# Ledger of designs, part 23: VHH binders against q8wuj3r1227to1361

Target 1, 135 residues: q8wuj3r1227to1361
Amino acid sequence: NDFAYIEVDGKKYPSSEDGIQVVVIDGNQGRVVSHTSFRNSILQGIPWQLFNYVATIPDNSIVLMASKGRYVSRGPWTRVLEKLGADRGLKLKEQMAFVGFKGSFRPIWVTLDTEDHKAKIFQVVPIPVVKKKKL
Key: E = the ipSAE of ESMFold2; O = the ipSAE of OpenDDE; V2 = 0.75 times the mean of E and O plus 0.25 times the DockQ between their complexes.

## First folded at step 22 (VHH; framework vhh_7ubx_2)

Design m2 (at its last look DockQ between E and O 0.43; V2 from the best seeds 0.36)
Fold by OpenDDE, look of step 22:
Parts: C-alpha cells; sequence; structure tokens
Structure m2 (fold): chain B 135 residues (1-135), chain A 118 residues (1-118)
C-alpha cells in the first residue's frame, strides 16, 4: 500500500480509498479518543463535515491526518490545517501526512521523526524553569 | 444580529469586469475572516476567495488570476474584483463570515447574481 495511513500503538485505523483520515489523540493521556474519515466526494466545495468534526475535537488534542488522492479545494483544507498548527504556506499533496494540535496552545514537546515513509510522533513532558532576577 | 448583504452583481459580457461588495453589520468585522463563495444552478457551493482578519488572502486556483478579494474594515465591507469574466462564472455569489457550516447557514448574505453572457 503506497498510500498514507495512520497507525497508533500497532492499530491501523480504517480509511476510505480516497479522502482524509483523521485520528485524535488525547494530549495528556496519549490515547486515541476518536477517529473518522472523509471521502473527497463528500468534501467537495466547502468541507463543512471536516470543520464540524474539528470543532468537536477537545483542546490539547493531537490530531493525525492522512490524505489519499487530490484535495478538492486547497483553500478550505489549508485553513483547517492552519487551525491545527500548519504554516500558512503549507503545500497540500495528494498523499500527505499531517500532525496537528487542537487549541491555542502549541506545545513544543510533540516532535515528529520521519524514517523512510513513516512518521513517528514523540511526546516529551517539558519541565518549567523558574528564572530569578536580582533586585 | 449578523447581517451580510452582497451587491454589485449583474449581466456582463465575456471578458468584462465586475466588482462585488458585501456590507457587514452586527459583528466586529475586522475580527473575522471572510470568504466569497458562488453557486451555479445544479452545482454545489464553490469556494472562490478567502481573506483573513489580518488581511492576507487565499484564492482558488481557478479564479485567482482573475479575481481579487479585499476588505475595508473602516467601512465594514468585503470586495471581490472580477476581471476577464467567463460564462462559467455565472452564479449566485455569496459572502460569508468564514466557512463553517454555521457561517454558511447563518452568517452569509442572500447573494448577488452574476451572469456572464454574450
Amino acid sequence: as target 1 above (135 residues)
Amino acid sequence: QVQLVESGGGLVQPGGSLRLSCAASGFTFSDHDMIWVRQAPGKGPEWIAYIYDSGDTMRDDSTKGRFTISRDNAKNTLYLQMTSLKPEDTALYYCARGWSEKSWHDYRGPGTQVTVSS
């Protein structure tokens, strides 16, 4: 299979032949809390279904997305990804893997490591440092 | 109450130009992203252009060479400058506050008809 897919803890999540697969991981617990897929045909025009789904994703969630086939409309899709932390200059591809975060906070403890055709996500708990200032 | 009212549509010949306006009220216009969407008979809504609250723009590849989206926050008005119009541009043109389903249903105008015909 040459298409992008999502596997978490050895479990592969189902996807349609085309479209976008989405897996949501709780950022605190690290477990999958939901998953869904959208066919390109359903996402034609304004992808309300995706926007609606993304709106229901709790803050502090890691959002995994894998795409198969050409996106119907770049604009709406790009905007959705931006909401999840993508740069505005992101170029959409027919086959794409994306890791995003829901909410206003963008943690730096989520790192992406790619090997060959695989992307590995690592979560590191940051330790806050208190800076003292001499009066 | 959020209100959006499109204007500027009409009948034009192929190759012509048209400037659409969208008057916004009932919300802080400058704080919201705005979009232009069109819908031709028998077809689904088609995204045309997006403008961020920051003023940055995003345009669909099919029209970005001919259409320009802009906004005047002081006037609470969204614009769509259309050039080199084609018959296939014939549609009802809507402005909306973002492109969520709620925005499409609740935060859009009634639309302005654009007809391109010789």
Scores: ipSAE 0.236, ipTM 0.602, lowest interface PAE 1.4, mean pLDDT 83
Fold by ESMFold2, look of step 22:
Structure m2 (fold): chain B 135 residues (1-135), chain A 118 residues (1-118)
Amino acid sequence: as target 1 above (135 residues)
Amino acid sequence: QVQLVESGGGLVQPGGSLRLSCAASGFTFSDHDMIWVRQAPGKGPEWIAYIYDSGDTMRDDSTKGRFTISRDNAKNTLYLQMTSLKPEDTALYYCARGWSEKSWHDYRGPGTQVTVSS
């Protein structure tokens, strides 16, 4: 009952270490372009590796994140979630799952689920990702 | 020419207090998050307090509220008020910029030593 993965179009992306897992999807074509994990030791300090990773994600990217095991649920690294569209000041619980976006607007499908026992998101994202017009 | 310079460290007895300062120059201080980090002998660096550009703060529960981060944007200065100091607080303390839109360069000071010893 204690498992964590990210699945995109039927493909699972594994993680072997406690911490967080990140998968980046190109918002123009819907292809996975990156899969990376960040262990707790990175999350505990100044998470320069995570900050730099997120800062270099191309605009118009879908960014998926999920906790693995007993992750560090507080600290400076959580600013990354806010950059990717999470609400500021949310408290992370013992599990988290997140669908975010790197870009100049915040799609309505941006979602953070965090719970003590289970966090899960199932999401269908329109491709290409575009800014909605007001008419 | 971004520069961060810490001061206020030193030798203090257990139970004592110190206020650390970090003088910032070469950038618009008020537009940036800031962070205090410490590194004890034999340990990796650990964040201890974080302050948003707005002035809101994150604090690490491990210090049990003994450490308070603050900023004075008029003086381009970041502060760490430390109270009830314990020998395990002995470390090099340094300030750094937190989240950055660019993240291109490490923006941190050389640190100030805090030693808590009886």
Scores: ipSAE 0.433, ipTM 0.685, lowest interface PAE 2.0, mean pLDDT 82
ESMFold2 (binder alone), look of step 22: mean pLDDT 79; pTM 0.796

Design m3 (at its last look DockQ between E and O 0.47; V2 from the best seeds 0.47)
Fold by OpenDDE, look of step 22:
Structure m3 (fold): chain B 135 residues (1-135), chain A 118 residues (1-118)
Amino acid sequence: as target 1 above (135 residues)
Amino acid sequence: QVQLVESGGGLVQPGGSLRLSCAASGFTFSDHDMIWVRQAPGKGPEWIAYIYDSGDTMRDDSTKGRFTISRDNAKNTLYLQMTSLKPEDTALYYCARGWTEKTYHDYRGPGTQVTVSS
């Protein structure tokens, strides 16, 4: 299978042939708490279904996403990824794997992988970081 | 309740300009991203432009350089300035509320028709 997919602890999560697969992991417990998939047709125009789903994801959640196929609403989709830690100006590809984080904290492991077949998370500790400003 | 009402559509000749407006009410407009979407007959909806709550913008390549999205938070109004209109731009144009982590509903207006024809 040449498409991106999500597997957590040996369990593969179902996905449509063309669309976005989402798996939500509790950042504190490390357990999968939710998963869903969106067909590309559902994401056409304004992907409100995705918006609503992501909005319900609790803070301090690790959000795994795998995409297959060509998306119509790249702008809105990019915005969602940004909220989950993606860099501004992200270039979407037809196949990609994304590891994001819900909330204000942005771990260094938040990454978009468009070239590699797998993204791996070994450890997640949602610890707040205090930023120091130079006066 | 959330309401979005588009206006400014109409019939224009190729090469013409048109400015669409979207009046928003029933929510804190300034806290939300806003989107312009269009749908031509027989085609699926396509996003045109996205404006962040911060005011930054994102535009689709097909309309980039011709269309400009902007907002006036004091007036709770979203705008789409269209220039160099083409027949291919003929569509129903929707205003839609974008995404925040606190958004749980789908909201868009009924749309305003834009027809570009000689």
Scores: ipSAE 0.464, ipTM 0.744, lowest interface PAE 1.3, mean pLDDT 84
Fold by ESMFold2, look of step 22:
Structure m3 (fold): chain B 135 residues (1-135), chain A 118 residues (1-118)
Amino acid sequence: as target 1 above (135 residues)
Amino acid sequence: QVQLVESGGGLVQPGGSLRLSCAASGFTFSDHDMIWVRQAPGKGPEWIAYIYDSGDTMRDDSTKGRFTISRDNAKNTLYLQMTSLKPEDTALYYCARGWTEKTYHDYRGPGTQVTVSS
């Protein structure tokens, strides 16, 4: 079976549709400001809904993503991962989990886990998020 | 303003080849990622190939090895080289801009029809 969810400070954000889940956290206050999913039909074409969504995420936001089911693991949508701190050209496998950041710098805690069987990240992020500093 | 115009489509037999072109104007072409997309009758749009401003590429698995995206920044032109065409490749093919900092509609004109039939 497929166990796909994002958990932030004890609250779980599940998705029922195959594709990707996204949760956005304000990096100044640490509050979840949105959660959204993008089904495979969006990811397979020109993913304007996802592109526009990410383009409008405020700077200094933590962005969590997780795959659900058989998601489209290739395509233009993966450019979003690079914008949020992933390395260019990284090949996604059948499962993905990602902790990224929208902003002008790349925090050291930005992390992508991708595997054929299971992808899982447990992460503690310093709040407020600041350039070159630790809490 | 922003304009993208596709050409090079047509009727071909299975196993044939075509080269599509996309002429770009109204923006700095070399600063943008570009996408080829197709839409078959009764289906949603499907990306075919993506090219970064650097010239690096990504391709859809179903067309892997048969379709090659390229760009000529000096001519503001995007290309799609298609080989070993199959009837299921029949679709309207159009180009679009990839990731942008702002929301844009990158479609210009009707696209170019590719029909693969014996």
Scores: ipSAE 0.464, ipTM 0.728, lowest interface PAE 2.0, mean pLDDT 81
ESMFold2 (binder alone), look of step 22: mean pLDDT 80; pTM 0.804

Design m4 (at its last fold request DockQ between E and O 0.65; V2 from the best seeds 0.71)
Fold by ESMFold2, fold request of step 23:
Structure m4 (fold): chain B 135 residues (1-135), chain A 118 residues (1-118)
Amino acid sequence: as target 1 above (135 residues)
Amino acid sequence: QVQLVESGGGLVQPGGSLRLSCAASGFTFSDHDMIWVRQAPGKGPEWIAYIYDSGDTMRDDSTKGRFTISRDNAKNTLYLQMTSLKPEDTALYYCARGWSEKSYRDYRGPGTQVTVSS
């Protein structure tokens, strides 16, 4: 079965096309401000639409991503994950789920789950998102 | 006016080497990651090398040993060193902009033809 969605505070954001689903949440108030999908044809080649979309996400935003179906799991588009806090060089498997952040620091709750059969993240993020003191 | 002008292609024998160049103008080159892409007739575009604005590269096991991407931000120039060329490397090679912190419009230059044949 190839059902994929992102859920925020009980509201589901499904995707109907193979590729990557993205949901953006304002880190100050916790409201969903954007939901969009990038089909495989955009993820292949030069994914400038995705690059521009992420570049224009306001700072202090929580960015959720989830794969749908057989997504393009390699290539230049994965640079976006790094900009949102994923580790460089991590290999994506056939499914992925990601909780990232657009901003000047990397919260500890930034996480990527990738597996061949199922990828799932359940995460509670404190709102407002603030930079914490270093240990 | 954004320009990307590729050069250095040509006809080479299998096992040969070529160094491609991409001259950039009309935008801040150092603000962009850069990509080499190739397209053979009847095929879709294929990403072959990606370089960060820092000079680090995105790794791909299938091509790492034969192709090396590099950049000179002071000269606004991107390079691709190709070695051990094979007939399947025959394609139009062009450079493109990758990640940037500011949005931009897509642009594709004319490319440079690489033909690998005996």
Scores: ipSAE 0.639, ipTM 0.830, lowest interface PAE 1.2, mean pLDDT 84
Fold by OpenDDE, fold request of step 23:
Structure m4 (fold): chain B 135 residues (1-135), chain A 118 residues (1-118)
Amino acid sequence: as target 1 above (135 residues)
Amino acid sequence: QVQLVESGGGLVQPGGSLRLSCAASGFTFSDHDMIWVRQAPGKGPEWIAYIYDSGDTMRDDSTKGRFTISRDNAKNTLYLQMTSLKPEDTALYYCARGWSEKSYRDYRGPGTQVTVSS
């Protein structure tokens, strides 16, 4: 599937490689601060590059992830999804899209979509990201 | 200084069993996730099993029914119990640290060789 991409405020961030692509957005200003991708060869083994990348993301960041092509749907790398707000013990399917958050709380808009055919997320995240009390 | 040392590998016949150990030092073992990974000749590294700091586990489907990961925090030791071994399991087996909140480096041991052959 060559149609996988991440788009932020009208700007597309494509990836040419199968695996996982990542886009990081500053939660205060709403600007994209970084984007990268991780190949299956990294995801199949010890994904230290991904772990290090995510660990160094500043707090209060929105983290977007999407799979492209045949990605490694299981493995240690999925630990980062949990740390970014995904449910623990999840089983990914052949496609995935994820909107996560790195910070001290889990916003309600954190979302994971995983499907065998097409995974898609379209949503608006309010900026700045703030912790709200549930009424 | 972070140090990981694997042991317990060797030559075994198909259908046999081995128990690998990984001795950890230089960090608070109980606070870290841990990983078993293997690399066969001509292939890239493949994760086998993952154990959380909480003790929960994640295992690869190809070995899930045969391999079990566990840890003893009091001994700073990670284990991999392997049963029903197959020739395809022949590889160099490594233990490594998993997820970290602060930063991550590829901390892994030198590996222990497992050879399954009749």
Scores: ipSAE 0.818, ipTM 0.904, lowest interface PAE 0.6, mean pLDDT 92
ESMFold2, look of step 22: ipSAE 0.601; ipTM 0.800
ESMFold2 (binder alone), look of step 22: mean pLDDT 79; pTM 0.793
OpenDDE, look of step 22: ipSAE 0.499; ipTM 0.758
ESMFold2, fold request of step 23: ipSAE 0.617, 0.574; ipTM 0.819, 0.793
ESMFold2 (binder alone), fold request of step 23: mean pLDDT 79, 80, 80; pTM 0.799, 0.801, 0.805
OpenDDE, fold request of step 23: ipSAE 0.555, 0.557; ipTM 0.780, 0.789

Design m5 (at its last look DockQ between E and O 0.62; V2 from the best seeds 0.00; counts 0 for: pae O 4.0 > 2)
Fold by OpenDDE, look of step 22:
Structure m5 (fold): chain B 135 residues (1-135), chain A 118 residues (1-118)
Amino acid sequence: as target 1 above (135 residues)
Amino acid sequence: QVQLVESGGGLVQPGGSLRLSCAASGFTFSDHDMFWVRQAPGKGPEWIAYIYDSGDTMRDDSTKGRFTISRDNAKNTLYLQMTSLKPEDTALYYCARGWSEKSYHDYRGPGTQVTVSS
């Protein structure tokens, strides 16, 4: 099931079967500068690893995230997404994709709302479209 | 240095109430999100409640109707008011410093034991 995955420039990035995949794109250059994945078993309770990783992400970075599984700490996870530009009312599902931006700037595409299954950042980077659903 | 110290735990009967406190020092408390997490024997850590630096709160559904998180920035203290306690609430309760725009450190206290038993 490839519902939630990250592909940039034709390259699909590895992810845990159950967890969070993160890909960081330089907002100026448009190239991937880092990527990582976190297993849900690691992120249970206090997702320090995720917090710490996100803290190292330079400002003006596009942050792509894909999550699978039900074991992510929803509260803290939601907070992370909010820091990256998600609306406060965002509701998380077990599987989802998210596009955020690091820093104070909030590009309009961070709040992307479309019926499409994919979106392009600046018409260059294809990304999964985030669907806002009430749970 | 950053320090978090929980207190207020103890033994209570089912249906009882308990108020936990977390004394923070070594950092600007008001600039940081804070949260409570608990861990029962044989189980993984479970987040309970989150309070933003703005004062807004988020709570897990399992305890949302019974537990209330709050903070007193003047006292550098985080609170967890627990009501209608159940045996399944028995756990070691930690306070932890959450994400802030200024720093991202992973600090938590040693925890305070809460035991709910008849």
Scores: ipSAE 0.072, ipTM 0.458, lowest interface PAE 4.0, mean pLDDT 80
Fold by ESMFold2, look of step 22:
Structure m5 (fold): chain B 135 residues (1-135), chain A 118 residues (1-118)
Amino acid sequence: as target 1 above (135 residues)
Amino acid sequence: QVQLVESGGGLVQPGGSLRLSCAASGFTFSDHDMFWVRQAPGKGPEWIAYIYDSGDTMRDDSTKGRFTISRDNAKNTLYLQMTSLKPEDTALYYCARGWSEKSYHDYRGPGTQVTVSS
């Protein structure tokens, strides 16, 4: 699949390699602060590079992920999706898109879409990201 | 200092079984997910089984068929039960720390050799 990208406020972030791509957005100002990808060889092995990358993402960050091509959809690396707010035990299919959050709470807009043909999310996220109180 | 020490490897006939153990020390074992990975000569590392700090495992068809991961938090020990071994399973088998709610620090042991040969 050649049609994989992440778009933030009209700017596209392409990926040239099979695997997953990640875009990190500062939850206070809504600015993109990081764009990187993890190829299949990293996802298949010991995913220390991905674990370390996610561990160092600042709190209050929006984290976007999207698959490119035939990505490795299983293994220890998928644990990071749960840490960013995905439900445990959801089986990833041949395509995935994810809007997650690194922080001490789980916003209602955290979303994972995974399907065999297309995975797509369109999301408007309130900035600044704050914990919503129940009155 | 963090230590992971694998044991239980060896030479086994095709169709045989082995139980690998990984003794952990120097950290709070129960706070970490754990996993097994193997590496055959000339190949990259390949994950084979993953277990959450709770004892739940990741669902994976290959691990359910022949390899079963387990842990004993009271003994700080991770296990891999291997059955129906094939020559293709010949590799160096490592235990590794997975994700932790408290903090992440990557570490794996020196490995134990499993050789499946007639």
Scores: ipSAE 0.417, ipTM 0.692, lowest interface PAE 2.4, mean pLDDT 81
ESMFold2 (binder alone), look of step 22: mean pLDDT 77; pTM 0.777

Design m6 (at its last look DockQ between E and O 0.55; V2 from the best seeds 0.00; counts 0 for: pae O 7.9 > 2)
Fold by ESMFold2, look of step 22:
Structure m6 (fold): chain B 135 residues (1-135), chain A 118 residues (1-118)
Amino acid sequence: as target 1 above (135 residues)
Amino acid sequence: QVQLVESGGGLVQPGGSLRLSCAASGFTFSDHDMIWVRQAPGKGPEWIAYIYDSGDTMRDDSTKGRFTISRDNAKNTLYLQMTSLKPEDTALYYCARGWVERSYHDYRGPGTQVTVSS
């Protein structure tokens, strides 16, 4: 993917480095609180920086991820997708886009799109994020 | 405090086999993912195999099925079975804890050297 970005409420968050881009949104207020990238060299080894980053994301956060360029689509780093609500054992293709959640429940809008040519997600998330009651 | 101690490295001829062990203490071993990583001189670390707390595994395609990760939760021990060793497998091999809910120091062991040479 030559052009990769994450857009939140009309604001674009581009990345110039191959790897993955991450944007964190506060689930209570809907404000972007973090934007960062993880290069392939971090993804290929022990991804301590990514693991630590995700572990410290506050609960009730919306977490957006998108691939940039040819990214490392396999390996230990993909564990963070599972922690943010992706299905276990999902196989990533050449491109990915992901809307996840850091918290004690899994919202229905958690979505992963992964394809060889392009991946796109357009999603409206209700704010504040709340747990759905069971009846 | 997390402690990981590798053993089983050494000098081996090409085509040989070696089993590495990693003794774990200071955490509930059965609750945690584990990872084998190698690092050759002057290169960055390279993951080799990852094992979930469930026993499911991820394997790097670069080893072409020659290396197998396993765990024995009763003995708090992680293993790496290596076969068909090649000179390019020469590296420091160390174990580490995989995903951790909050980072702590001492996530990896000091490593065990594997040298593949005639």
Scores: ipSAE 0.422, ipTM 0.705, lowest interface PAE 2.2, mean pLDDT 81
Fold by OpenDDE, look of step 22:
Structure m6 (fold): chain B 135 residues (1-135), chain A 118 residues (1-118)
Amino acid sequence: as target 1 above (135 residues)
Amino acid sequence: QVQLVESGGGLVQPGGSLRLSCAASGFTFSDHDMIWVRQAPGKGPEWIAYIYDSGDTMRDDSTKGRFTISRDNAKNTLYLQMTSLKPEDTALYYCARGWVERSYHDYRGPGTQVTVSS
């Protein structure tokens, strides 16, 4: 099975079905907070379910995605990826791996890989800074 | 309330042209991406064209050379200009509101039928 999958800290989040696998990591804690999979039969060519899911992801989240198949329309799919840090003009392929970030900040490690059988990704967890006001 | 209403469909001969319109109301049209989608009998929905709030566009390769998406924010209207129509373009065409963070809703119109036949 050559289907793309996500592994975080030794834990695999596999999918045997064509579609999109998503894993969300808290950017502050560095832990997986949610994961889901969207099959072709659910997306039905328009990934509004994915749109809705992504919209609920908190800011400062690291978002891992693996996709396989021609089941997501290119336009909407590209828009989702752009929201998570992908550049415009991205070349979409049937099998893709993507690491994104939710929010306005765009870490340099945001990466899309469409060519390699395996991609190694370094997790970068931002450290929140608490600003205190003096009286 | 959000509302989308398509118009401009009909019967046309192969090689003909049609211009579809989508009238939007109930939201700030200019702040949203918009999409044209079609569904032929026995087939799933097929994405045709995407237009950003900025006005930039994306089009599916199968129709890219023949269909053009545009918008008029002053009129709250989305357009799809279709040329060189083929029988395989026969489908129900509908517009949908694109994804916007924090305020995304799955809104689409009832559609307008396009039939290409000699």
Scores: ipSAE 0.015, ipTM 0.287, lowest interface PAE 7.9, mean pLDDT 79
ESMFold2 (binder alone), look of step 22: mean pLDDT 79; pTM 0.792

## First folded at step 24 (VHH; framework vhh_7ubx_2)

Design n1 (at its last look DockQ between E and O 0.39; V2 from the best seeds 0.48)
Fold by ESMFold2, look of step 24:
Structure n1 (fold): chain B 135 residues (1-135), chain A 118 residues (1-118)
Amino acid sequence: as target 1 above (135 residues)
Amino acid sequence: QVQLVESGGGLVQPGGSLRLSCAASGFTFSDHDMIWVRQAPGKGPEWIAYIYDSGDTMRDDSTKGRFTISRDNAKNTLYLQMTSLKPEDTALYYCARGWSEKSYPDYRGPGTQVTVSS
């Protein structure tokens, strides 16, 4: 579908262009600190804007992504998903939704949903985000 | 000053092979993923192969395994081994920096021309 948005605590963040949209949430306090979109021309080329945007996201940040329309689902830009906790080499389909994390550990709620028709994630994230030790 | 200098291009007959090199200087090469990209006349840039700082790779399926990216971090050099070349592979081939943990300015090399013709 052409309908795509990210919603955080009742506030919707829509996108007007095909590509991906990104919302960054501070993991310590739970506030949205940025919302931006990356159109297909950026995703198709060498995606320096996206790389540099993600590289400067503060540690301990929740990072939400969602596709809009017919997005570029392959290429170097997908490296960003791995840095935010996605599995390496996962093949994206026609739609995607992602809840990721910028930090020194990988929370269990990091999730990627990708499907040909619709991708959707609903997630409750504990705030503040803290590292958990495996038993 | 950041520099990327490609070499190894030239005129090759269909079915032939070439090995491209990209010599890097002015930055910590091992901190960066690296990308080979090509651009044919009248077309936009097309990524060909991507290599992680670890040496693992990501490839565009359009080359169907004919091109192999590699790197030598001790020599600050990126490579592209091309085989079974076709006329549609004719393009300017250049290298660029990919992901790194720090923000950095956009930069790509000037490129090396590959022409596949009989």
Scores: ipSAE 0.589, ipTM 0.806, lowest interface PAE 1.4, mean pLDDT 84
Fold by OpenDDE, look of step 24:
Structure n1 (fold): chain B 135 residues (1-135), chain A 118 residues (1-118)
Amino acid sequence: as target 1 above (135 residues)
Amino acid sequence: QVQLVESGGGLVQPGGSLRLSCAASGFTFSDHDMIWVRQAPGKGPEWIAYIYDSGDTMRDDSTKGRFTISRDNAKNTLYLQMTSLKPEDTALYYCARGWSEKSYPDYRGPGTQVTVSS
């Protein structure tokens, strides 16, 4: 069975569990700051673990999510997607690729492009130029 | 202190109806989404219905035609109207606080037992 996966800068973030995989990227630096997964069993109930995790995500973060296996397409957990920028009542397909944002951070250089059976997330993170002052 | 207390459970015959209530206190009820969840013996918890702070609802397909979630913000009470009950509906039913602009789902009541048996 095909499942969605997350790759950042050539590094794949696999999940051994059916459910939702989450990767958090710093929106300013473009670095992965955390990653985790949530099992379907958790998503079928009250996904407090997911909500708690999302609560800890810093503002200005890009949140990537991908589904593996037969995940729960509806339920309380989808509310977290709304908080990350998804429309209310989003109808999820068999496989999910999602990009969201924590806080008010909504960079235009993040684009989700779906073609065929693949979802591509384009991210162009500007590299901050740190000017070092010579002491 | 956040508190949720479920009531209305009991023993009913197949095809019967029950109305569960959840009394909320210790928080601004109207600002929070609310959830009904059940857990049958030997099974994990499964969500039944979700009601937004706006009053919009989301329901699981398995019970969508039989169960209705509603809320009365003036009474700080969440309801679950159950009809056409089946033995498979036997479970401990929980009320849980959902998302709000200020807080995350983190509280549930002790539950009320629903037993459907002939």
Scores: ipSAE 0.428, ipTM 0.710, lowest interface PAE 1.4, mean pLDDT 85
ESMFold2 (binder alone), look of step 24: mean pLDDT 79; pTM 0.784

